# Designs tried in a protein design chat: VH-VL binders against q9h9l3. Part 20

Target 1, 176 residues: q9h9l3
Amino acid sequence: PRKMVAIDCEMVGTGPKGHVSSLARCSIVNYNGDVLYDEYILPPCHIVDYRTRWSGIRKQHMVNATPFKIARGQILKILTGKIVVGHAIHNDFKALQYFHPKSLTRDTSHIPPLNRKADCPENATMSLKHLTKKLLNRDIQVGKSGHSSVEDAQATMELYKLVEVEWEEHLARNPP

## First folded at step 1 (VH-VL)

Design ne (framework fv_nivolumab)
Fold by ESMFold2-Fast, scan of step 1:
Structure ne (fold): chain C 176 residues (1-176), chain A 122 residues (1-122), chain B 107 residues (1-107)
Amino acid sequence: as target 1 above (176 residues)
Amino acid sequence: QVQLVESGGGVVQPGRSLRLDCKASGFTFSSYGMHWVRQAPGKGLEWVAVISYDGSKKYYADSVKGRFTISRDNSKNTLFLQMNSLRAEDTAVYYCAKDRYYGSGSYPFDYWGQGTLVTVSS
Amino acid sequence: EIVLTQSPATLSLSPGERATLSCRASQSVSKYLAWYQQKPGQAPRLLIYDASNRATGIPARFSGSGSGTDFTLTISSLEPEDFAVYYCQQSYNWPLTFGQGTKVEIK
């Protein structure tokens, strides 16, 4: 195992017509899939749309949720100096209002060897659900109750581990 | 053992500037947010400023905003507070303080320096 | 800004007695409240974080409770070294704020 974590965030809608995506849950797992962080997060702005079908978040989860500024500090302390794995991870970093060094970022939605193993075009952006089903023979994001960010973070780490050796060698030869 | 040592305090005239340093040891300085907290003689505690672990984010109390600047040098394990346009009301013992264990869900201060006295008088 | 109000301002008790200190917030701070002890000439020391969690090395006689706007620090049986000033502090929102302090003094 390496100094590596996987992250997945759930967002709710804030701002006009709920069009702004605000962080409302974050899960972080280590290389072996053990949970390092999993908290509901209270956005600083009024929640207009919980997006429950996708996020799994309801008003009850916000009652004792960690305020955004406090949660952000906790999350960034975990991510600092580590290789961070995610799927379409730019969305998570945007919700965290955070920039992580590209050299330490691994986005499973943009790893050509991973798409190759799934018999998908190398330049396509495949969903986490599709890659997990194709490569791990596992169904995630099932049902109408919303996604589990813990489940998604664990799946993301397992997907990366399938290509870790070859992708790290590629990055060493072709630094970002 | 975790240690925070403040320096740079002293007597200064109103309108002048002073810089406080806080030297940290015994923990991975670059992984934690750092704070300045002050206490006027015989009074309670007042939070002054915070800086994130990487120096990218800073927040200040309204009473010092625009006059004080918090910064850090992770290569030297040192926290700074640059105090400009000092006023009599800034007279206080200034403590540097470390964020506690990040899994707790809050920003309590688990370690404090012993403080450095700043007196603003003519 | 969230205002924290501590009561009583001064608590005069004898060793062996129970001390109960209150902290009230002007708006809900959920569970994000800490308690500190300060002795003359010394820096504050963290006692309780997240309302009820005892910090490392803090004796079992110290306990915290409460949520939302009403919080309590209890010292079950005062020892001589416990006579000090106690501050509550919220981490729910910026700026971070402290209560004005409660002085626990020997009767």
Scores: ipSAE 0.000, ipTM 0.464, lowest interface PAE 16.8, mean pLDDT 86
Fold by OpenDDE, second read of step 2:
Structure ne (fold): chain C 176 residues (1-176), chain A 122 residues (1-122), chain B 107 residues (1-107)
Amino acid sequence: as target 1 above (176 residues)
Amino acid sequence: QVQLVESGGGVVQPGRSLRLDCKASGFTFSSYGMHWVRQAPGKGLEWVAVISYDGSKKYYADSVKGRFTISRDNSKNTLFLQMNSLRAEDTAVYYCAKDRYYGSGSYPFDYWGQGTLVTVSS
Amino acid sequence: EIVLTQSPATLSLSPGERATLSCRASQSVSKYLAWYQQKPGQAPRLLIYDASNRATGIPARFSGSGSGTDFTLTISSLEPEDFAVYYCQQSYNWPLTFGQGTKVEIK
């Protein structure tokens, strides 16, 4: 079976009004939740909004941050050939300016069996926080210090593991 | 006050195309998913399509998939339904409907337009 | 798709009487069921969402109950303006689906 990793990224706002989401941190964990990658990343453009209350990113985190191009290379090397699990993962890939094969992508925000298990609408986009609380009885993204991408990546992997067998079988029968 | 105003309905022959518009006002249009729901004369309600707030996600009823395209222009507060390869069974009043919830993915329709009639007949 | 079956097809009652409408789902929809009222020549109006919550401006005589597969809309005392067709709708899974409707008509 192909190796599986989970990814979570934090973004800051760049551009004239800070509306452009730029990668500022990326965390990757393996199937067991071990951290494979966790780096602060320096966007190529000036940061207008750190979005700290959500991202957890502060100005001091950017002082020794890995330049985006370098980080991107490192991350892509890890992701290549893997099944990549994420929550609303299209945002992560967008920030990475990277296209991962759909057949190797698992988005926990779009897995009906996962929502069903959580007694949520199968067609709804539920937050990682809600699903984690409901299904893992764990609180994530607590406090006002912002998100932990490592914590979120780990939670994402754990959530997927709950429905892995069923979902992989489904995908085998219904490839994207 | 939330208002939804459909337009573009009319009489067309089978196989033809028609585009419906829905002009929205009274709420932050770009923050809500929008739906099309239709009702054949004397019949019940049938969900047709949904488009997410930013247009990135679209879902269709099987009955219209491949023929209808839902889209939106948030800068104009307008929802669209491009209907191609129309069939007699597409004859209905078409309503645009607002998703009640902000970005939640739950889809009760808290506001509806008055509808526009599409008649497909030879 | 999830099929919603409403009963009865027609309910004939007099003003002041209690109306009880049923909606049964072919599979569980949890609480994600809504009720709509539609009068002739008008667009539907949301009455109840999430099984039991009254929409804004909806009179207290309307109430919703149920979860899973069985749902009920109750009109405690029918007013003349309540005679209409009522639809249930699930938002648990794609495609979104409606019941076939119950017509509440004056006896």
Scores: ipSAE 0.018, ipTM 0.610, lowest interface PAE 7.8, mean pLDDT 92

Design ne1 (framework fv_nivolumab)
Fold by ESMFold2-Fast, scan of step 1:
Formats: sequence, C-alpha cells, structure tokens
Structure ne1 (fold): chain C 176 residues (1-176), chain A 124 residues (1-124), chain B 107 residues (1-107)
Amino acid sequence: as target 1 above (176 residues)
Amino acid sequence: QVQLVESGGGVVQPGRSLRLDCKASGFTFSSYGMHWVRQAPGKGLEWVAVISYDGSKKYYADSVKGRFTISRDNSKNTLFLQMNSLRAEDTAVYYCARGYSSGWRDYYYGMDVWGQGTLVTVSS
Amino acid sequence: EIVLTQSPATLSLSPGERATLSCRASQSVSKYLAWYQQKPGQAPRLLIYDASNRATGIPARFSGSGSGTDFTLTISSLEPEDFAVYYCQQSYNWPLTFGQGTKVEIK
C-alpha cells in the first residue's frame, strides 16, 4: 500500500481587492498525525489581505517565511507518489499550482459515507469544523486568532481514518 | 406501483443486431442506476451491463464489451441495450433491473426491482 | 473477475427446518455481497444487500452474515414459499458476478 499524508494550507489575499488566494502556510502530517512539514510561505505578490481571522497569518510570520518557489519544491517532494488527504483539497492544490493524481487524492468534503455518519446530506459540502465536532467530538478552529493548519490536517486525517476501509474498497471498485 | 417492462426480444441470426427496451414507471427513473442481467435457458444469472443515473458512467461484462451498448433516455423513462454481432452464446432471457443504493452509497450495488424479462434467441 | 462459489448445489429440506446456504469468493469482497431468490418462471428478488441488511419487505426469517470471502444466508424456519433457487452476487469490483446458485427443494 502507498504512504498516506494529510495536508492543510492557509491562504492570504493578493491581487485586486485581495480576491486572489495565495499560499501563506502549509502543514503536512503523516498517518499517525506527526508533523512532516509546517512552514510559513512568502507569496510572490504583495499581500493585500492577511485574512487573519481564518488564516492565522500576521505580518510578523512573513519576515522569515520560505519563498513560494522553494516551499513548493519541498512540499511536492513530500506529496509525490503518496495518497494525499485534505478537506476541500482542490483549494490547496490550486494555491500550490500543483496537479495531484485523482487516484491518489482523498477529499473529506466529498466523501458521502463521512456525511452520512454525521447525519448530514450525502452530497452536501460540510465544514471541517462541523464534521470534526460531530464525529470526533472535538472542537477545532476555536477563537478569533485564525485556524491552526496543523490542527486541521490532524483532524482531517482522523476523519478519513473513520471511513478509510470502506472508501478505499469503494475506490478500488470505482477507480476515479 | 414500481414496475420495469422489457421489450424487443425475439429470434435473430448470428452476426445480426437487436435492441432491447426497458420502460420504467412508478419511481423517479432519473435518480437510479440501471442494469441488464441475463439468464441462459436452465442456467444461472449473468450480469451484463450498468449505466449511472445520468448516463455518464457505463460498465460491461467482458463477454459483451465492444458488442453491446447500454444507454438511457431519462425524459422517456426508458433503458436500452443495443446488441451487435450477436452469438449463439448470447441466447438468454434479458432482465432490466434497478440499481439499489443503500444509505450513503451513490454506486449501484444490488438490484431491488426487476422486469419480467424478454427472451433473445440467437439461432441460424 | 471475482468468482463466487455456492454450496451446496442442492439443499433438500422440509418446511419448518433451518436452511444454511454458503457463498465463497475467490478474493475478498469486503461486505459487498447480495443475496437473491428466484422462483421458476419469475425474475430474481433481492433479499439481502451489503452482506447482512434485509431489503424492504423481506421477512425476518432471512438473515445474512459474513465478510471478506465467506458469506452465509440463513432461513431460520422454511415456509412453503421459500423453496426456490438462491444466488449470491458481489459488487466489490467490475464486472459484477453471481454465484452458480443453490436450489432449496422439498424433501
């Protein structure tokens, strides 16, 4: 079986009106929840909106942040050839400007059995916070200081583990 | 009443083509995957093909790949099986069946509603 | 393809007796196994899906168990209408496959 990691990225607003999401932090954990990578990342464009309430990113985090091009190379070395778990993971891959094979991608925002276990509509996109509270009885993303991408990546891996056997068997029967 | 009715069966020579229709009533046809299953005289059941609720995904048994095409018209509540290059081994009663999706599963596992079947005889 | 082997080929019993039917898969199908009943001249009827879940309208005397490669259909007390051919079917991988059938007949 292939190694499995979970990823969560934080984005800041760049471009006109801060509408462009640019990578500003990335956390990657292994199957057991141990941190493999956690760095602040300096976008190549001027930051218009730190989105601190959600991202947890502040100007001081950017002072010694890893430049985007270097961080991207480091991150891709970790992700390549592995099963990558995330929540609404297309946003993370877009921010990384990276294509990960769909056969090796697991998105906990689009796994119907996970929603079913949480008493949610199977095709709805539920937040990571809601699923984690309902299924793991844990509160994440608490307070106004922004999210911890490490905490989010760890929660995402634990959520996937609840449906891993069933979902991997399903994917074997219905390859993406 | 939930019902499936097959039609189009008959006697046909080897190498020829035949189309089977399956008319659905009593349920929202467009919400279900649909199957074709056949049974040769005096033999067991053999799965033939499946089509997803929207027609975007199709799977076939190896014995019919490249010869049979499953399709559907949701506006007419009708499932089709186009059978080309027919062989004597294709002689069977052909059943259409509604795919059963239990709870969270959107994939077509079991078959909970079946038609009465239509006999296809491939004979020279 | 995944091959399903049913045993016994024929089971001869009297009404009121317990019937136990086996289905063995050539590789693990996890829980993705269904059971069907077919009477002469009729279409098959779904009894059990996902190894152990009774389909709508199926009497409680029918139960399914097992996982992986070994599955069992049990009829706790045979009624006259239960004498039929029973098929198992896997939905773990494409193509879908059926077992060869077990005939439950009157002794």
Scores: ipSAE 0.000, ipTM 0.466, lowest interface PAE 17.0, mean pLDDT 86
Fold by OpenDDE, second read of step 2:
Structure ne1 (fold): chain C 176 residues (1-176), chain A 124 residues (1-124), chain B 107 residues (1-107)
Amino acid sequence: as target 1 above (176 residues)
Amino acid sequence: QVQLVESGGGVVQPGRSLRLDCKASGFTFSSYGMHWVRQAPGKGLEWVAVISYDGSKKYYADSVKGRFTISRDNSKNTLFLQMNSLRAEDTAVYYCARGYSSGWRDYYYGMDVWGQGTLVTVSS
Amino acid sequence: EIVLTQSPATLSLSPGERATLSCRASQSVSKYLAWYQQKPGQAPRLLIYDASNRATGIPARFSGSGSGTDFTLTISSLEPEDFAVYYCQQSYNWPLTFGQGTKVEIK
């Protein structure tokens, strides 16, 4: 079986009016929740909006932050060949300007058995916070200080583990 | 009880070096960023340096950059401040303080626990 | 660096009165401002963090408000033990910086 990691990224706003989402932090955990990567990342463009309320990113985090190109290389090295678990993970990959193979991607925001287990519509997109509370009885993204990408990555992994066997079997029968 | 105890202060001549220690107890030291903050006699507080929980990140005030080094030994629950090339203006009570965070793992935004401080006097 | 300016420099009040302390930042620090209390011969004590959160063990008479560049620490009814110097501190950017302090003294 392939090694599995979970990823969560925080983005800041760049470009005109800060509408471009640029990677500012990336956290990667292994199957057991151990942190493999957790770095602040410096976008190549000027940050217009730190989106601190949601991202938790402050100006001070960008001091000595890892340049995007370097960070991207580090992250891709970790992800290559692995099953990558994330929540709404297309946003993370977009921010990384990276495309992971679909066959090796697991998006917990699009796993019907997971929603079913949480008594949610199977085809609905539920938040990580809601699923984590419902299925793990754990509160994440609490307070007003922004998200914790490590915590979110860990929660995402734990959620996936609840349906891993069933979903992997499904994917084996129905490869993307 | 959460406690920080500074030591190593004293009187030293300009240009000399001094190392301060801060012993932590009552909490998981390795989980917290730690700060040094100083206060000149009769003056306000001045942030000096911070070190992340694992020692991988360090930040300094410009006034001490290149002269002071913050470090830690998590196995001994001890924070250090190596002060080189000391100047008269470095005279102050030096406090170690536990960092708090508004988020995960980065416990170095502010100071929620303070030691009693140790006096460093730089004079010829 | 972000400069924090506290006002007034000295606040003379009597026990039971309301104290209002101001801290103004040279640029926005969002909500990342803390307040500390320091009594003579003692180490500072954290009162408020993230502008409005009361630290553990801090009496309810202490409250913080504000965001961006303007912040306020309020002591609803001064107790004798509240006469001290109060510092604000920002944690939005490096270096961390303190205000110059406000002394609350007994009238």
Scores: ipSAE 0.040, ipTM 0.712, lowest interface PAE 3.0, mean pLDDT 92

Design ne2 (framework fv_nivolumab)
Fold by ESMFold2-Fast, scan of step 1:
Structure ne2 (fold): chain C 176 residues (1-176), chain A 121 residues (1-121), chain B 107 residues (1-107)
Amino acid sequence: as target 1 above (176 residues)
Amino acid sequence: QVQLVESGGGVVQPGRSLRLDCKASGFTFSSYGMHWVRQAPGKGLEWVAVISYDGSKKYYADSVKGRFTISRDNSKNTLFLQMNSLRAEDTAVYYCAKESRYSYGYGFDYWGQGTLVTVSS
Amino acid sequence: EIVLTQSPATLSLSPGERATLSCRASQSVSKYLAWYQQKPGQAPRLLIYDASNRATGIPARFSGSGSGTDFTLTISSLEPEDFAVYYCQQSYNWPLTFGQGTKVEIK
């Protein structure tokens, strides 16, 4: 397998009126879409808003969830030294309180060739659901309540693979 | 105070496009999911679309899926609805609505005044 | 999609009377149900969220109850300004759905 993984995180609201986004689930898949990590994560602060329609997180998921500090250590061991693919990935890294090297980061919300293939303006930020529907003819983020971060990570990897050769060549010529 | 002000409504022919804007003020726009809800003349409320606080996640009603695109610009406190391939059945007052974070239910605590979209030949 | 059925379609009552409005879901929505009031030419106004919690500024005469599939909105003593259309709304599952509405009108 290549040294490349895709990540998707789910966040819950903490802090005043739930305004702070805290990590509550993380899914990581390899190049072929196999799951490397998928755990519910307990924030260190009180959860004010589970954001269940978005996150799929409920209070029951927190009972045996991995504490944030332990989960963070496990996740960072998987990400370190690898090319990490995500969609609007700065949100995931912020929730992880982590800074991944720019040269090893691939954000499918900011890859102009992907937007072009989807008939969207090259510099627009398009949703993962929209790109997946247009380019892979598949509906994601469909279900009873909230998102599957595994499904989102898998879709993100597949989207990146559509432009991988072209985009890696661009990055080699225009290093970040 | 919290305000949502919609604009962009009007009369448009079937098959054409129209964009609605919703300008928000009085709250931390980037912290809340935003929705579009419509109401056909003399009819009930119909949910149209939602966008997450950071713009990364979106859902649509089946009736508009593939034709409408919701987006937001958090730096300008503005919500958008791009409506393509408009049909007569899209004729409605379109409301911008803010999610409430006071409960699991995410009721809409604030609504705009509504903007009328009429699709007719 | 989850269908919400409101009953009755119309309630004809006089000021001072109790109004009881029902909302039934086609499947369990747990506690994820809100109630709205709408007057002609106006945007809807949130009354109740999470089945039974009164929204800020809503008078004590409004109360909500229920869980699962059966929900009730009660107005203990109707004021003139309460004659309006009322909608229930579930946020348990995508897509979000509203009931068809109950009109509370003057007898």
Scores: ipSAE 0.000, ipTM 0.480, lowest interface PAE 15.7, mean pLDDT 86
Fold by OpenDDE, second read of step 2:
Structure ne2 (fold): chain C 176 residues (1-176), chain A 121 residues (1-121), chain B 107 residues (1-107)
Amino acid sequence: as target 1 above (176 residues)
Amino acid sequence: QVQLVESGGGVVQPGRSLRLDCKASGFTFSSYGMHWVRQAPGKGLEWVAVISYDGSKKYYADSVKGRFTISRDNSKNTLFLQMNSLRAEDTAVYYCAKESRYSYGYGFDYWGQGTLVTVSS
Amino acid sequence: EIVLTQSPATLSLSPGERATLSCRASQSVSKYLAWYQQKPGQAPRLLIYDASNRATGIPARFSGSGSGTDFTLTISSLEPEDFAVYYCQQSYNWPLTFGQGTKVEIK
């Protein structure tokens, strides 16, 4: 069985008006929820908007942040060859400027059996917060201090575990 | 295995200077911020200073600002603390600490064993 | 600066008992909170990071909880080697600050 990890990234705004989402933090956990990686990351461009209320990122976190190129290398080393689980994971990969093979990617925002289990429309895109509350009876992303990428990654992994068997069988029959 | 080894501690008179060294091994030194934390005898921990991975940024506690200088030589995997105008209240065990990878902010996942600095007349 | 206040100052317990340590911040630090253990004559050791995550190699009997201003370190069943001083530390804002420590001593 292939090893599985879950990833969650926090992004800040760079470029004109801060509309470019740049990686500022990345957390990776293993199947058991153990943290494999958790770093603040310094974008290559000037940060215009920290998006603190959502990202949790503050200016002080960038003082000793890992340069993007270095962090990217570290992260890719962890992800290579593994099944990567995430929520709306295309955003994480985009910010990371890395695209994991689709056959090895699991996006909990696009798993119909997961939505069904949560009494949500199968084809709807539900938030990680909602699914986590509904299926795990756990509150994440609470308050005004921003998200916890470690918590979000852990929650994402736990959600996937609920439908892992069924979804893996589905994917085996219907390869992406 | 990560190791941090402080040196340079000793007994000095008030107003004198002292430099502490911290030799790092077992990790990519140049990739991490490094900190100094001190502990007066029988007291708690006090953060002293931080230096970024490339040495470009430094922050100090108000208690040492203007007197202490943190620096590093990444080619030698060594962290430094230049302490000038030493005071009696600077008496403490000084620890070098590696900035943690697993933290919302700046934690310390590895510490040296510390070096004792005693400032007395 | 953000002030962290730990309580109690001293906790006297016997091996096998549950230890509950408190850390209160003067303002919200979200989950930017770590816990350290320090034994006499030794350097501190990281126990918990991000309020509730165990550091590598830390036994399961150690757990952290809390967010904002109130945090708790729990030792479910004290082992002889757990008698030490425990510090909380915030990294929400500069300067970094520690609590004054809680001493867990043998009853």
Scores: ipSAE 0.018, ipTM 0.642, lowest interface PAE 5.7, mean pLDDT 92

Design ne3 (framework fv_nivolumab)
Fold by ESMFold2-Fast, scan of step 1:
Structure ne3 (fold): chain C 176 residues (1-176), chain A 122 residues (1-122), chain B 107 residues (1-107)
Amino acid sequence: as target 1 above (176 residues)
Amino acid sequence: QVQLVESGGGVVQPGRSLRLDCKASGFTFSSYGMHWVRQAPGKGLEWVAVISYDGSKKYYADSVKGRFTISRDNSKNTLFLQMNSLRAEDTAVYYCARDYKSSGYYWAFDIWGQGTLVTVSS
Amino acid sequence: EIVLTQSPATLSLSPGERATLSCRASQSVSKYLAWYQQKPGQAPRLLIYDASNRATGIPARFSGSGSGTDFTLTISSLEPEDFAVYYCQQSYNWPLTFGQGTKVEIK
């Protein structure tokens, strides 16, 4: 197996008018899609907007959720030294207040061969839902109750596996 | 009046099992996360396990993971620690302790039981 | 796991003197550090949480400071009942861990 994991985070709104995105759930899966981590996370700031339509987070999930600083430590132990796959992954790293080396980061929203396989412009940022439907013939993020970060992390890993050989060769020849 | 009382300690042989109980009174038990902390004779404190207020989440120290099980019965205001495959290294006074709960930050232990001694020897 | 190292192991002082106890973490624990007092044959008692907040009922002579890896518990003027063992504890990451303790004893 690979020293590779996929991550997806859900954020809630904190700060003035709920405009600050704070980590409220994180899911991490291994190369085969097995769950390594999946926890609801309590932000250190008051939650103003659960953003439930997108995040799937409700007040009940925050009751006894793992506190941000504890969760962050657990998550970083899993990510450190590994190739981390995500979709628009910079948002996840920002929510974690974490810097991951570019050489070990794979962002499925920014891999031109993946867009090409989906018959989309190579330089466009396509949604995870669109790429998953086009390339894996799977519907994710269905309904209006919010997204499953486990489902999203699993889909992200499967998408990366479609271009892994090609993209790793490209990165070896063109280091970031 | 807020009180935690441990029971179930005793002398057991290595490889055997023992269950500890912790009875809570004077506060709304079902609203608090609960911990087990142990202290070997003449040594310092070692955190053992935690259980969430509703029993849905549990975490363990690596030294006890797979051997100990924490559980609770909110209807009886009682916390449990089931200890299996006991080793000499598990010899300690076992305390149950209540999560403090502070401004979205945590786990200081504001209320402790008086402890129950578990001795694992041949 | 995060290792907490307390110093000194033993502090011998007289009533009325200031006690300063140190706790050093092997990695940053931000502000997530608590202090406890334990007397022989008794359960520990919470003194300070989140590095500097006094627990309910704790006298003002107890104060905590520090962040990151270096933390201090100060007792401004020792009372006879303050001679005990003191432990620091971090809640930054699993597993929760304690320091090995500092014994404050009468000179």
Scores: ipSAE 0.000, ipTM 0.465, lowest interface PAE 17.2, mean pLDDT 86
Fold by OpenDDE, second read of step 2:
Structure ne3 (fold): chain C 176 residues (1-176), chain A 122 residues (1-122), chain B 107 residues (1-107)
Amino acid sequence: as target 1 above (176 residues)
Amino acid sequence: QVQLVESGGGVVQPGRSLRLDCKASGFTFSSYGMHWVRQAPGKGLEWVAVISYDGSKKYYADSVKGRFTISRDNSKNTLFLQMNSLRAEDTAVYYCARDYKSSGYYWAFDIWGQGTLVTVSS
Amino acid sequence: EIVLTQSPATLSLSPGERATLSCRASQSVSKYLAWYQQKPGQAPRLLIYDASNRATGIPARFSGSGSGTDFTLTISSLEPEDFAVYYCQQSYNWPLTFGQGTKVEIK
């Protein structure tokens, strides 16, 4: 079986008005939830908005953060050849400035059977927090200290595992 | 007629640089990802690099990463391959090839140039 | 990287005979497998894409089949112009890779 990893990234705002989402933390876990990668990442541009309430990123985290170029290389090395699971994963890939093969990508925000299992409309985009609570009876992203990308990556993987067999079969019959 | 025409090949010494050009015609160049594929004499095909339709994404084979740079000028319908620090093992016919799917899906190559020979030799 | 292994290395046949070429991937590539024909001194020509779809202008005698790790290119009845080298290529994952080729030659 092909190796599977889950990824979650935290972004900060860069650019003139902080509207550009730049990678500031990346967490990758394996199928069992073991952390393979978890690093703070220094964007190449000045951070205008840490978005701390969501990202959990603070200025102190950037002091010894891994430069983006280096981190990107490390992350891509891990992702290459893997089935990559994420929630709204296009944002992570965008922040990584990386294009992972579509056939190897699993986005838990766009898996109808997952929504069905959670008694949600199949074509709706549900939050990771909601799905995790509904299907795993677990609270994530609690408090105001920001998200934990490790926690989110682990939750994403666990969610996917709930529908893995069904969804993989679907994809086999309907490859992207 | 849809076609690609490579140019810039020649004989160079190891460590030198060379730039290849690929002129596209007969189709909307800016809509397609473009590839370089090379073939050493008497050997098989080796994918070298790809550049997305808008030039925003680039990927390279490990064998050329850090030495080769793929680029494009959509206003001139031209694909480029800047080859630095050339090695003997880079000796090959270099083909430019169009991705058969538009918008950067990177599937297969339906249009190929005639190729240009690059020989790296002391 | 995904390694594509083609077999046989050389296939010696006569015109009119059926040719069966194999391409095996080191891991599943789903349907993202293409076949190319290359004649001496020429650029490759796309024959099949997505495992089983004939490219434009490709004769019906060429057909592709398979999914996952095992793929086959079949030439139902060899024409004189079909004697060439054939390559498979996967686009499932980076880097894109080719098989080492199968040479179809005249017996």
Scores: ipSAE 0.000, ipTM 0.560, lowest interface PAE 13.1, mean pLDDT 93

